# Designs tried in a protein design chat: VHH binders against q8c9a2. Part 16

Target 1, 239 residues: q8c9a2
Amino acid sequence: PPEETLSLWKGEQARLKARVVDRDTEAWQRDPSFSGLQKVGGVDVSFVKGDSVRACASLVVLSYPELKVVYEDSRMVGLKAPYVSGFLAFREVPFLVELVQRLQEKEPDLMPQVVLVDGNGVLHQRGFGVACHLGVLTELPCIGVAKKLLQVDGLENNALHKEKIVLLQAGGDTFPLIGSSGTVLGMALRSHDHSTKPLYVSVGHRISLEVAVRLTHHCCRFRIPEPIRQADIRSREYI
Below, E stands for the ipSAE of ESMFold2; O stands for the ipSAE of OpenDDE; V2 stands for 0.75 times the mean of E and O plus 0.25 times the DockQ between their complexes.

## First folded at step 4 (VHH)

Design F8 (framework vhh_7xy4_2)
Fold by ESMFold2-Fast, scan of step 4:
Structure F8 (fold): chain B 239 residues (1-239), chain A 123 residues (1-123)
Amino acid sequence: as target 1 above (239 residues)
Amino acid sequence: QLQLVESGGGLVQPGGSLRLSCAASGFTFSEYAMAWVRQPHGKGLEYIAVISESGDYTYYSDSVKGRFTISRDNAKNTLYLQMNSLKPEDTAMYYCAASDWYEGYSPTAYDYKGQGTQVTVSS
């Protein structure tokens, strides 16, 4: 039944949320130039148009700082869990975890040191988005990168927010997303000089917000960061 | 409204060269990533070359890497594809496309493609 499933999912989110680490844990994260970072991952799930059940999940690993694809894996998946607002991760995360496990089995030396996720981390209705969920299940540092502002904890895509976007003049410019609780939930980031539409970056797991934002910016050759862009391209090509 | 018009296709012999052009209008060209996508008769779409908004970054499919060069002139709202060392397997309808990467989580060059220009490589 739907009510019993929602209750179970809320309990799982609460349990796993307690495991989220929102600070730097790796030596390369503390280095200004990310010395020691060699592999960045990206994941995406693309749906077959007209079919809410059939999708393709993809994982890519890119070299850093060159951002060249060194590993890719895609698979068709059937999403059996119902879509419920705020619980997207329960549909997608099992398949993303499976892709990480397959990488560990096939090419353990290519395991990424951080994964950029197309979705939110702590910037979420329950403080636990898909990037947090994937991170705590895989123990990998994860960053949530979203195209649209998730309007939670008093955050609104209102006139004031749009005025702040206008003040982002160059690639790398940011402003904090401060909830009504006073918590910094994420950062709006102008990804490059030629794009006026910001990305919304939030912590997934085992990384600070400052490092998450800085790394995301360094991965942006297009508006969308290369790890996520390459995963999306592979998902769509595989379908 | 966004409009893309491809030109420069034709019949060439193996080993030959062609330069494709795409004239863009109806949008701020310099704010969009651009791509060349091809479709051989009876087959699916293949992304062969992509160029960033500024022109500073380019990506190529393995099938054309080293033979094709994508470039853009933002002042003229024009996208180019220089095709060298053409092979029979390059025979396809070639489309230019405006990438929705500026907006999208799922970039799709073909959602914004023009009418295409035919390239035939035959001896």
Scores: ipSAE 0.006, ipTM 0.296, lowest interface PAE 10.8, mean pLDDT 83

Design F9 (framework vhh_7xy4_2)
Fold by ESMFold2-Fast, scan of step 4:
Structure F9 (fold): chain B 239 residues (1-239), chain A 123 residues (1-123)
Amino acid sequence: as target 1 above (239 residues)
Amino acid sequence: QLQLVESGGGLVQPGGSLRLSCAASGFTFSEYAMAWVRQPHGKGLEYIATISESGDYTYYSDSVKGRFTISRDNAKNTLYLQMNSLKPEDTAMYYCAASDFYEGYSPTAYDYKGQGTQVTVSS
C-alpha cells in the first residue's frame, strides 16, 4: 500500500494503543471461580481455501461455565485492506466490530462480558494486535489467543523455547513470553493434559494477563478454547 | 508421516450395524481431536461426529444422533464409529479425519483424511 496509508495506520494504532487497559475492570474477573461471568464471546475469520480475499467472519456467544452456544452470527466478507505484516487488524477488525454492533442491535441481553479473539493482543510488533484493536473499538474485555508464536521483540521459536514447552507438564501450566525489552508480552499456556502444543495468550483490553490465561484455560475442552473453536466451526461451516 | 487407515465397512441390510475402525500412526494420536466424515457417491462431504483428544467430549450431526457412537482408544491409537439402525441414506465412503488446527463440523476443513472405507446399506 502507499507510504501515506501506512503512516496513517501506524498513527491510528498509536492513538488507539493509548486507550488499552491491561488490568481487570470487572467484578467477575476478581473472583477465583469467575462468579458473575455468564456470557463469553468468540470471534474468528476463516478464509475460503486457496482464496486470500474471500473470507467468513463469525461471532458466537457461549454461556459460562456450560460453554453452550446461545448466539451465532456469520457473514461473508471481502477483505479490502491489503495484507501488511503488523497491520492485520485493519483487514479483519471492521467486520468483527460490525458483528458486535449487530449483536447489540438484535440481542443486547446476549452481549458477551469478554471476547476471545483468534489472534494476538499486546503480543505484537507495536504492542497493538487485533484483540487490542477490537477491544478498544467495542470497549469489551478482549483476550488474544494465538496458535503460533509471533516472533517479535526477540521472541523466537528456537531450541530454548521448545525446551520450555517440554517443561509444561499439565493443563494450566504456563511460562511467560518476555521480550528483549524486558516486557511480559504474553504467556505460553498448555491448554489441557492431552495437548503439548501451547496456546499463546496476550491481553487485548480491560483484562489482566493472569485472568486472561486462567479464563482461556477454563474454556478449553479441546486444545482450542471453545469460544474460538465454535466461531471457527461456524465460519467454516458457513463457507 | 501422519497416516490414517479406515476399516470395517461393507454391505449391510437396513436396520443392521457396523463398527468402523481407524488405525492412526506417524503422530501422537492422543494429542489430536478426531472426526468421522462421509461422502455419498456423487455428493459432497458430510460431517458425522467429532471426539476430543481425551475422549471426554463428543459431538454428532443431527442425522446420526442416537444411532452412531464415536469413541477412541488412545492406548491402541484407534478411533471407532459404532453405527446402529443403519439406513440406505447412510451409504457412503467413510473417512476418519484430523487437523493440526481445526476441531469442528466443517468436513472439508480437515487437512488429514484416510483412504476411506465403503459402507453400503441395501437389501
Scores: ipSAE 0.036, ipTM 0.485, lowest interface PAE 7.8, mean pLDDT 87

## First folded at step 5 (VHH; framework vhh_ozoralizumab_d1)

Design G1 (at its last look DockQ between E and O 0.01; V2 from the best seeds 0.00; counts 0 for: pae E 7.1 > 2, unsure alone 64.0 < 65, placed apart)
Fold by ESMFold2, look of step 5:
Structure G1 (fold): chain B 239 residues (1-239), chain A 125 residues (1-125)
Amino acid sequence: as target 1 above (239 residues)
Amino acid sequence: EVQLVESGGGLVQPGGSLRLSCAASGFTFSDYAMYWVRQAPGKGLEWVSEISSSGDTIKYPDSVKGRFTISRDNAKNTLYLQMNSLRPEDTAVYYCARDSTEYGRWGSDYWFDPRGQGTLVTVSS
């Protein structure tokens, strides 16, 4: 794309990043048992194979702690923004915001109190991943959950990292992802007793890292947290 | 910094063969599924092959199945594409891509992140 477009996107990304809140803002987040948490959202975008334009965007809301689907909305969408490495969220987030707006219109009582997002939050080359982007635009608490390590700020999937993964023995075990600056960018989480590959959890918006990790673990019946898993299943059915 | 450097393109006659290489650095190559994609003049990106991180699962679209072979050498951090029985329709800039970890997508076979300059393949009729 034109250098002018990249400059505008870098500027917008920086402006939105200033709005990220990386601490707990809701009463249920401070409760040891998450008392008051009743609805957890999940979002996904799945692409038609071989087609960089057509995709299905999905939003689900699950009851908590039962993890039963109580709302779903899936839509085929056409991606309008050009693909640019490191700015892919600009292609997808507008459609995710639209799904949240549609939920507000159709079933406002089912608005989720937190959204798990397939992707990173602050664990990102510019500290502003898709979970941050969605969070600031909707003002919903958001958690980034990724299946692979994004290797930024000195983080590498090297022998030491793999050794730390081996030391994760039980579901709920974690280790911190510490960047070159000494900042904790996220946590590696063994999400399930029978999962051999960790998840990489980072703050999106309006939640602490500790709460984000604990809730993500509580949402895992399988390696993949149920809100994200259910959104992904529905997206794939439409493509 | 993630880098993917493609090479091996050139001009060939229809029915000819080429072998493309992709040198990877800045990430743990063996942890990622890898892709070849191409862009013909005036067209969008087209997926042409995929190989799992272990190399055990390989996929092709019908347009290239039986003619193209993807492979990888995890010890050398290198991805390959053997292209046989080339046709004028195969003329394109070819890119290697890895699975995009920026978003952590679950089971997405269609997600790719081309970061190199690509290598031009011209099949002149």
Scores: ipSAE 0.015, ipTM 0.321, lowest interface PAE 7.1, mean pLDDT 84
Fold by OpenDDE, look of step 5:
Structure G1 (fold): chain B 239 residues (1-239), chain A 125 residues (1-125)
Amino acid sequence: as target 1 above (239 residues)
Amino acid sequence: EVQLVESGGGLVQPGGSLRLSCAASGFTFSDYAMYWVRQAPGKGLEWVSEISSSGDTIKYPDSVKGRFTISRDNAKNTLYLQMNSLRPEDTAVYYCARDSTEYGRWGSDYWFDPRGQGTLVTVSS
């Protein structure tokens, strides 16, 4: 995209970033067992190999704590923005917002109370990743869950990082991701006893980092949390 | 039992230097990354420096980068912090802390849980 477009996007991210809430806002978040949490959402966008225009966006809602799919919506979409690092939200989030809106209209009782997003929240070049973007636009609590470390604010997948990964001994083990700015941007999480590759959890919107990490871990039957895993499976069925 | 004992703190003028030491015992020192953290009056814990178990990887926050140098002597079970060009805002109790990743704790209160009693650094004219 032209530089002018990127400038506009940066401005939009900055504008929306001011609306991010990085603390708990829901009653269930304050309960150690998450009492009151009944529905968790997951979103994903799958791309057609060799096709730069078509993709499948998926939203799934799962019961909690059973983690059974109670709602699913997958749609083929025409991409309107190219992929640019740090601007993934402009490529994906409009379609995800539409899915959430469709759910609100079709089955409002099945709206998720929190959405897990395949991507980053505040762990971002400009502190406003896809999970933040979706959260702010939908006003839903959102958690960013990434499978790889985004190397921003001095964070590096270097020997020190790898050393810490090795110290993750069991599912639920974590270490903080502290940037050069001194800000904690997220947590590395060993999501399962049988998975040695950590997830990287960051705040999207209307949730504390602690609750984000705890909930993400509780949603993991495998390495990938079930809401995201199910969204991914379903989106891939269309491509 | 994990023990960390900090020393070397004191009163220094702005622009001055101090060298902190941390004596470690009760664990295999060479197996763990180590940290310096500090707590200023009325503020929370601030990360100051980190060094890998072997000492080959080091990290600093922007606030101290270029002024502070972390190092370790695994043979002596000792961690060091050379502080140069000290500023009044560096005034704090400085703690030596061991990596706590293995404990799997989620709360921020536990990120630097194995730490000593600290040593006070006061930068004042």
Scores: ipSAE 0.732, ipTM 0.878, lowest interface PAE 0.7, mean pLDDT 94
ESMFold2 (binder alone), look of step 5: mean pLDDT 78; pTM 0.780

## First folded at step 7 (VHH; framework vhh_ozoralizumab_d1)

Design H1 (at its last look DockQ between E and O 0.01; V2 from the best seeds 0.00; counts 0 for: pae E 16.6 > 2, unsure alone 63.3 < 65, placed apart)
Fold by OpenDDE, look of step 7:
Structure H1 (fold): chain B 239 residues (1-239), chain A 125 residues (1-125)
Amino acid sequence: as target 1 above (239 residues)
Amino acid sequence: EVQLVESGGGLVQPGGSLRLSCAASGFTFSDYAMYWVRQAPGKGLEWVSEISSSGDTIKYPDSVKGRFTISRDNAKNTLYLQMNSLRPEDTAVYYCARDSTKYGTWGSDYWFDPRGQGTLVTVSS
């Protein structure tokens, strides 16, 4: 994309970033068992094989703590924005927002109380990843859950990082992702006893890192938390 | 039981240097990455340096990069921190730490547990 476009996007991210709340805002978040949490959401965008434009955006809502799908919505979409690292939100988030809006209109009682997003929150080049973007626009608590380390602020998938991963011995084990700035950007999480590849959890919006990590872990039957896993499965099946 | 004992702290003038040591016991030292962290008065723990188990990979925050040097002697189970060009803002209790974070413990301090009793570094004219 043109430099001008990127400049505009950066400006937009900066503008929206000012609205990010990186603390708990919901009563259920303060409860050790998450009492009051009844619905968790997951979103995903799957691409048609070999096609960079046609994709399926999916929103699923699961019961908590049963993690049963109670709502699903998948739509074919035509992506307008190209993929640019650090600007994924401009490519995908508009469609995800639409899905959330549709849910609000059709079945407001099934609205999720928190959304797990396949991507990063504040663990981002400019501190405003896809999970932040979605959270701010929908006003929903959002968690960024990435499957690979985004190497920002001095974070690297180097030998030191790999060594730390090895020290994760059980599901629920974590180590902090501390940037060169000294800021904790997220947590590496071993999501399951049988998974050696950590997830990278970061704050999206209206949630603390602590709660984000705990909830993500509780949503994992496998390596990938169930809301995201189900969204992925359904979006792929749809296309 | 994991034991970490820091030493080498003291009073130093701005621009001065200190070398901290940390004696480790109770675990296989050479199997773990080690950290230096510090806590200034009225502030939380701050990450200062990190070194891989082998010593081949080192990382610093911007605040100390170029001034501090972390090293280790696995044969001696000892971690070191050479601090040069010290500044008043470097005044803190310095801890060596071994990262081992378990689920259920939260807060800014748990990330650097276990750690030693610390050694005080005061930078003042």
Scores: ipSAE 0.580, ipTM 0.822, lowest interface PAE 1.0, mean pLDDT 93
Fold by ESMFold2, look of step 7:
Structure H1 (fold): chain B 239 residues (1-239), chain A 125 residues (1-125)
Amino acid sequence: as target 1 above (239 residues)
Amino acid sequence: EVQLVESGGGLVQPGGSLRLSCAASGFTFSDYAMYWVRQAPGKGLEWVSEISSSGDTIKYPDSVKGRFTISRDNAKNTLYLQMNSLRPEDTAVYYCARDSTKYGTWGSDYWFDPRGQGTLVTVSS
């Protein structure tokens, strides 16, 4: 039944949210040039066109700073859990966790030191997006990178927001996404000199917002960071 | 309030034609890509056609390509679907839909936002 499922998800979400770490925990994160970072992961879930239940989940690992694919795993999955706003990650994260588990079993030396996730982290209705969810279940540092502004906590894609976007003039330029509470939920990032649409970066797990934004920018050869872009390409190839 | 009102459905013989209309109000129609989707009895929602906000980009799945034509009139806030060479398999309730405004936190969950009651198309002898 939906009521029992929702109650369980609310309880589990609260329990898992308490485990989110929104600060740097790895030595490479504290280095100005990210010395020690050699492997960056990306994940994607892409739906079969016209189908809300069949999807392909993909995990890629890229070398850093070269941004070359060194591992890939894509699997068709069925999304059997009900859709509930604010709890979407409960449908999809188990399959992403499975991909990480398969990597650990098959090629443990290729485990990424951080994963970029197509979706939000703490920038979320309940402060616990898919990047947070994957991060706490795998204990990998995770970054949420969204293509559209999630309009929560007083954040709106209004004229003021669009004025701030115009002020982003070069790749790497940012402005903070400040909620009604005054909390910085994430950063808008102009990821590339030739991309006028920003990305919306938020903390997932075991990383500061500042490092998350800087690494995301360093991973962009195009508007979309290469780890996410490569995961998306492989997911779409399978569907 | 966003309103989408579908019309033009009915009973038709195999090989026949129908033209569906969708009257839109409560939003700036010319700013949105629009879709036709359908639901056959006992089946899930199936994408049937897509047209960009300007009308410049049009897409169809293989199941209807060459038989169906989507069009729009942005001055009249109206979306159309011309259906030719109809088959019994085209029997369904047809809905128009626009870009979702409730896309979800993950940003790729659903790309349809049907709001009307739909219009029934029955293809049989």
Scores: ipSAE 0.000, ipTM 0.117, lowest interface PAE 16.6, mean pLDDT 82
ESMFold2 (binder alone), look of step 7: mean pLDDT 78; pTM 0.782

Design H2 (at its last look DockQ between E and O 0.61; V2 from the best seeds 0.00; counts 0 for: pae E 9.2 > 2, unsure alone 63.2 < 65)
Fold by ESMFold2, look of step 7:
Structure H2 (fold): chain B 239 residues (1-239), chain A 125 residues (1-125)
Amino acid sequence: as target 1 above (239 residues)
Amino acid sequence: EVQLVESGGGLVQPGGSLRLSCAASGFTFSSYAMYWVRQAPGKGLEWVSEISSSGDTIKYPDSVKGRFTISRDNAKNTLYLQMNSLRPEDTAVYYCARDSTKSGTWGSDYWFDPRGQGTLVTVSS
């Protein structure tokens, strides 16, 4: 693409990243029992097997603490954007933003107070994963929840990492994901007593890491937090 | 009772070397990853090195990589830190640490569980 266009895109990426808020901004987040939290969102994008273009994007909203689905919207989408190395994450987020916009138009009273995103937040090569993207564009608190360790900033799934996983013995147990600089990028979480494979939780937007981890754990009836699990189920029904 | 006893600190000039030792007792040393951490005056704990239970996997932060070498002797229940090319900013009390309890612990400040009094390393002319 033309140099002017690349310059604008680099500026846009930096502008969006600068908008990330990695602290609690909502009253319910500061309450030990999450009093005032009533609606938790989950999003997913699932691809048609063998097709890099066709996908299903889903948004669900669950009641909290009951974790019952109260809203769902699933749409087949085509990933139609120019290829730009280093900016490919922008291809998916517009469809998720559209789902949030559709919710605002159709059922504004069901807008979630926080969204769990299947993917990373600040635990990312450029510190700006899909959970950060969605959060800043919608101005909703967002949490990144990944199933596999993204091996960046000296994080490796090696023998030392596996030793730390063994020390996670009960649901709610965690250890920090410390980068080469000594920065805490996220937390490994044993989400359930019966799940030995951890989740990797990171801040997306407008939430502290502590609250993100605690809420993620409270949303887990299984290894995968219920908002993400329900979004994934609905996406896979359509592909 | 878990006990960790650090030794080998002292006064050294910039560019010098020291070798720290940590004698462990009260637990099965060979089953645990071990750490060196340090605390400069008025500062919090800083991770300096870690080593897997077998000794096969070793990590350093960028601040000490290439200058410090962690090792262990599981037969003697002893952890070591060889420090070369010492700088004034390496001045600190050095502790060895075992993994911490992880229930409700948050951030790096809570993962490292030093138990001893540490050993003072002073790097100055």
Scores: ipSAE 0.006, ipTM 0.437, lowest interface PAE 9.2, mean pLDDT 84
Fold by OpenDDE, look of step 7:
Structure H2 (fold): chain B 239 residues (1-239), chain A 125 residues (1-125)
Amino acid sequence: as target 1 above (239 residues)
Amino acid sequence: EVQLVESGGGLVQPGGSLRLSCAASGFTFSSYAMYWVRQAPGKGLEWVSEISSSGDTIKYPDSVKGRFTISRDNAKNTLYLQMNSLRPEDTAVYYCARDSTKSGTWGSDYWFDPRGQGTLVTVSS
């Protein structure tokens, strides 16, 4: 994309970033068992093989703590923005927002109380990843869950990082991701006893890092948390 | 039992230097990355430096980069922190901490356990 476009996007991210709330805002978040949490959402975008434009965006809502799908919506979308590292939100978030809006219109009682997003929150080049973007635009608590480490602010998948990963022995084990700035950007999480590859959890919006990590772990039957896993399955099946 | 004992703290003037040491026991020192962290009065724990088990990888936050140097002697089970060009804002209790993961605990107070009792560094004119 033109440099002018990137500049605009950076400006937009900066503007929206100012609206990010990185603390708990909901009563259920303060409860050790998350009492009051009844619905958790997951979103994902799957691409048509060999096609950079056609994709399927999916939103699923699961009951909590049973993690049963109670709502699903998948739709084919034409991506308008190219993929640019650090600007994923401009490709995907508009369609995800539309899905959330559709849910609000069709089944408002099934709105999720929190959304897990396949991607990063504040663990981002400019501190405003796709989970932040979606959270701010929808005003929903959002958690960023990435499958790979985004190497920003001095974070690297180097020997030191790998040593830490080896120390993750059980599901629920974590270590903090601290950037060169001194800021904690997220947590590496071993999500399951049978998965050695960690997830990288970061705050999206209206949730603390502690609650984000704890909830993400509680949503994992496998390596990938169930809301995201189900969204992924549904989007791929739809294609 | 894991033991970490910090030493070398004291009072210095701005621009001065100190060298901290940490004696480790109760675990295989050479198998773990090590950290220095600090806590200033009224503030939370701050990461100060990190070194891999072999010493091949070293990391600093921007706040101390260029001024502090972390090193280790695995044969002596000792971690070091050379602090140069000290500033008043460096005043804190400095802790030696072993690399670890936590299960079920995600608060900042748990990120750098186990650690020693700390050594006080005061930078003042």
Scores: ipSAE 0.766, ipTM 0.893, lowest interface PAE 0.7, mean pLDDT 94
ESMFold2 (binder alone), look of step 7: mean pLDDT 77; pTM 0.777

Design H3 (at its last look DockQ between E and O 0.49; V2 from the best seeds 0.00; counts 0 for: pae E 12.5 > 2, unsure alone 64.4 < 65)
Fold by ESMFold2, look of step 7:
Structure H3 (fold): chain B 239 residues (1-239), chain A 125 residues (1-125)
Amino acid sequence: as target 1 above (239 residues)
Amino acid sequence: EVQLVESGGGLVQPGGSLRLSCAASGFTFSSYAMYWVRQAPGKGLEWVSEISSSGDTIYYPDSVKGRFTISRDNAKNTLYLQMNSLRPEDTAVYYCARDLTKSGTWGSDYWFDPRGQGTLVTVSS
């Protein structure tokens, strides 16, 4: 894309990053059993194979703790922005915000109290991944859940990292993802007793890392948290 | 028609200070968060400050934190940027803009909506 576009995107990321809240803001977040949490959202954008333009964007809301779908909205969309590593959110987030706006208009009582996002939060090249972006624009608590380690800020998928993964023995086991500066960017999480591949959880917005990790684990009936899994299923069915 | 008029730029020595103003008209100023962006010669746009509609919440990037102070006067429909300890790298055209991402309104300028000519700040020995 033109250098002007990248400069605008970097500026927007920096502006919105200043609005990220990386602490608990909701009463249910402070409760050991998440008392008061009843609705968890998941979002996905699935691409038509071999097509850089056509995609399906989905929003689902699940009951908690039952993890049953109570709302779904899937739409075919035309992606207008080019794909650029580290700027993926600019392709996807406008459509995800529209889905949240449609939910607010159609079924406001089903607004999720937190959204799990397939992608990173603060664990990102500029500290502002798709989960942060969506969270700030909607003012919903958001959690980034990635399937692969983003190798930024001195984080590497090296032998030491793989050794730490081996030491994760049970569902719920974690280790911190510590950047070069000594900051904790996220947690590697063994999401299920029978999963050998961890998830990489990071803060999006209006949630602490501790709560984000615990909720993500509680949402996993399989390796992938149910809200994200159900959104992905809906997107792929629509395509 | 929405109008934003920037003023207060000029030539200043390193370490000096300037106060920028942005006069707003054509919209309900107190309903919008506002921000400043700048464009240095040959560079892209850089966000430099944001203030909420009430003035209660203020954000700065690390590049200006501690040196710049954003403020607003909702009775006068005016946004301000106090710039202290100016450096040569602060040389740029400065623009004010509305934060449209908070309005629930989306357009071609979904986060950047400048209406004025900007005001030039030159920091040079």
Scores: ipSAE 0.000, ipTM 0.331, lowest interface PAE 12.5, mean pLDDT 84
Fold by OpenDDE, look of step 7:
Structure H3 (fold): chain B 239 residues (1-239), chain A 125 residues (1-125)
Amino acid sequence: as target 1 above (239 residues)
Amino acid sequence: EVQLVESGGGLVQPGGSLRLSCAASGFTFSSYAMYWVRQAPGKGLEWVSEISSSGDTIYYPDSVKGRFTISRDNAKNTLYLQMNSLRPEDTAVYYCARDLTKSGTWGSDYWFDPRGQGTLVTVSS
C-alpha cells in the first residue's frame, strides 16, 4: 500500500488506542469462578488456499463453562486491504465487526460477554493489535491470543525465551512478556498439559491481563482455546 | 448539506497559543463525536483530537496531549481547539471532521473527508 495509506492507518490506530481499557469492567471478571459469564465468543478469518482476497470470516459463541457452540456465523468476504505486518486489523476487523453487528440484530440474547481473538492485543508494534481494534469498535471485552510470539519492544524468540518455555511444566503455567521498556505486554501461557507450545495472551479491551490469561486457560480443551478453535474449524470447513 | 467551517489559524511563534473554531451546520451537531485533524506539508492526514457527542469523553494522541484542549458548545454548533505551547512540528492545515471511521471504503479512504477548507496554523520563529 502507499505510504500515505500506512500513515493514515497508523493515525487511526493511535486514535483508537486512546480508547483502550486495560482493566476489568464486568462483574463476572471479579468472580473467581467467573460466575455470571455465560457466553464466550471466538472469531477467525480463513483464507481460500492460494487466494489472498477471498476469505471466510467466522464468529462463534459458546456457552460457558460447557464450551458448547450456541451460535455460529460464517461469511465469505472479499478482503480489500493487503496484508501488512502490524496492520492486520485493517484486513479483518471490519468483517468481524459486521458479524458482531449481525448477531446483535439477529440474536441479541446470544451476544458474547467476551471475545477471544486469534491475534494480539496490546502486544503489538504500536500497542494496538487486532484484539484491541475489535474490542474498541464493538465495545466488547476482547482477549488477544496468539500462537506465535510477536517480536516487539525487544521481545525475541531467542534462546532465553525458549528456556523460559521449557520451564512451563503444566497447563496454566505462565511467564510474563516484558518489553525493553519494562512494560508487561502479555503472558506466555501453557494452555494444556499435553502442549509444550505456549500461547501468547494480551489484553484487547475491557479486561485485565490476569483475567484474560485465566479465562483463556479455562477455555482450552486443547492448545487452542475452544472459541478460537471452533471459529477456525468452521471457517475452514465453510470454504 | 453538511458544512464545517474552520477558523482561527495564523502565524505564531514557538511556545505561543491559538484557538481554533469550527462552525458546524447541516446535521445534528450534538449527536456526533467530532474530531480535529491536521495535514502538514508533504505529510498525510493526522488525528489531533476527539470529543464525544456529549463532551464527556475526550482523546488525544501523545503528540498533542497536555498542550491541546478540545471542547464543544452544542448550543452553538461549534467545536473548539485550544492549542498551547505550539511547536514548529504543529505547522499544518487543521480541519474539523465528523465520524472519521465511517467515511468511504475501508482502506485509503478510511478517513472522513473534511467538509471545510481548513485553517492554516504556522508555527515559526
Scores: ipSAE 0.024, ipTM 0.426, lowest interface PAE 3.9, mean pLDDT 91
ESMFold2 (binder alone), look of step 7: mean pLDDT 78; pTM 0.779

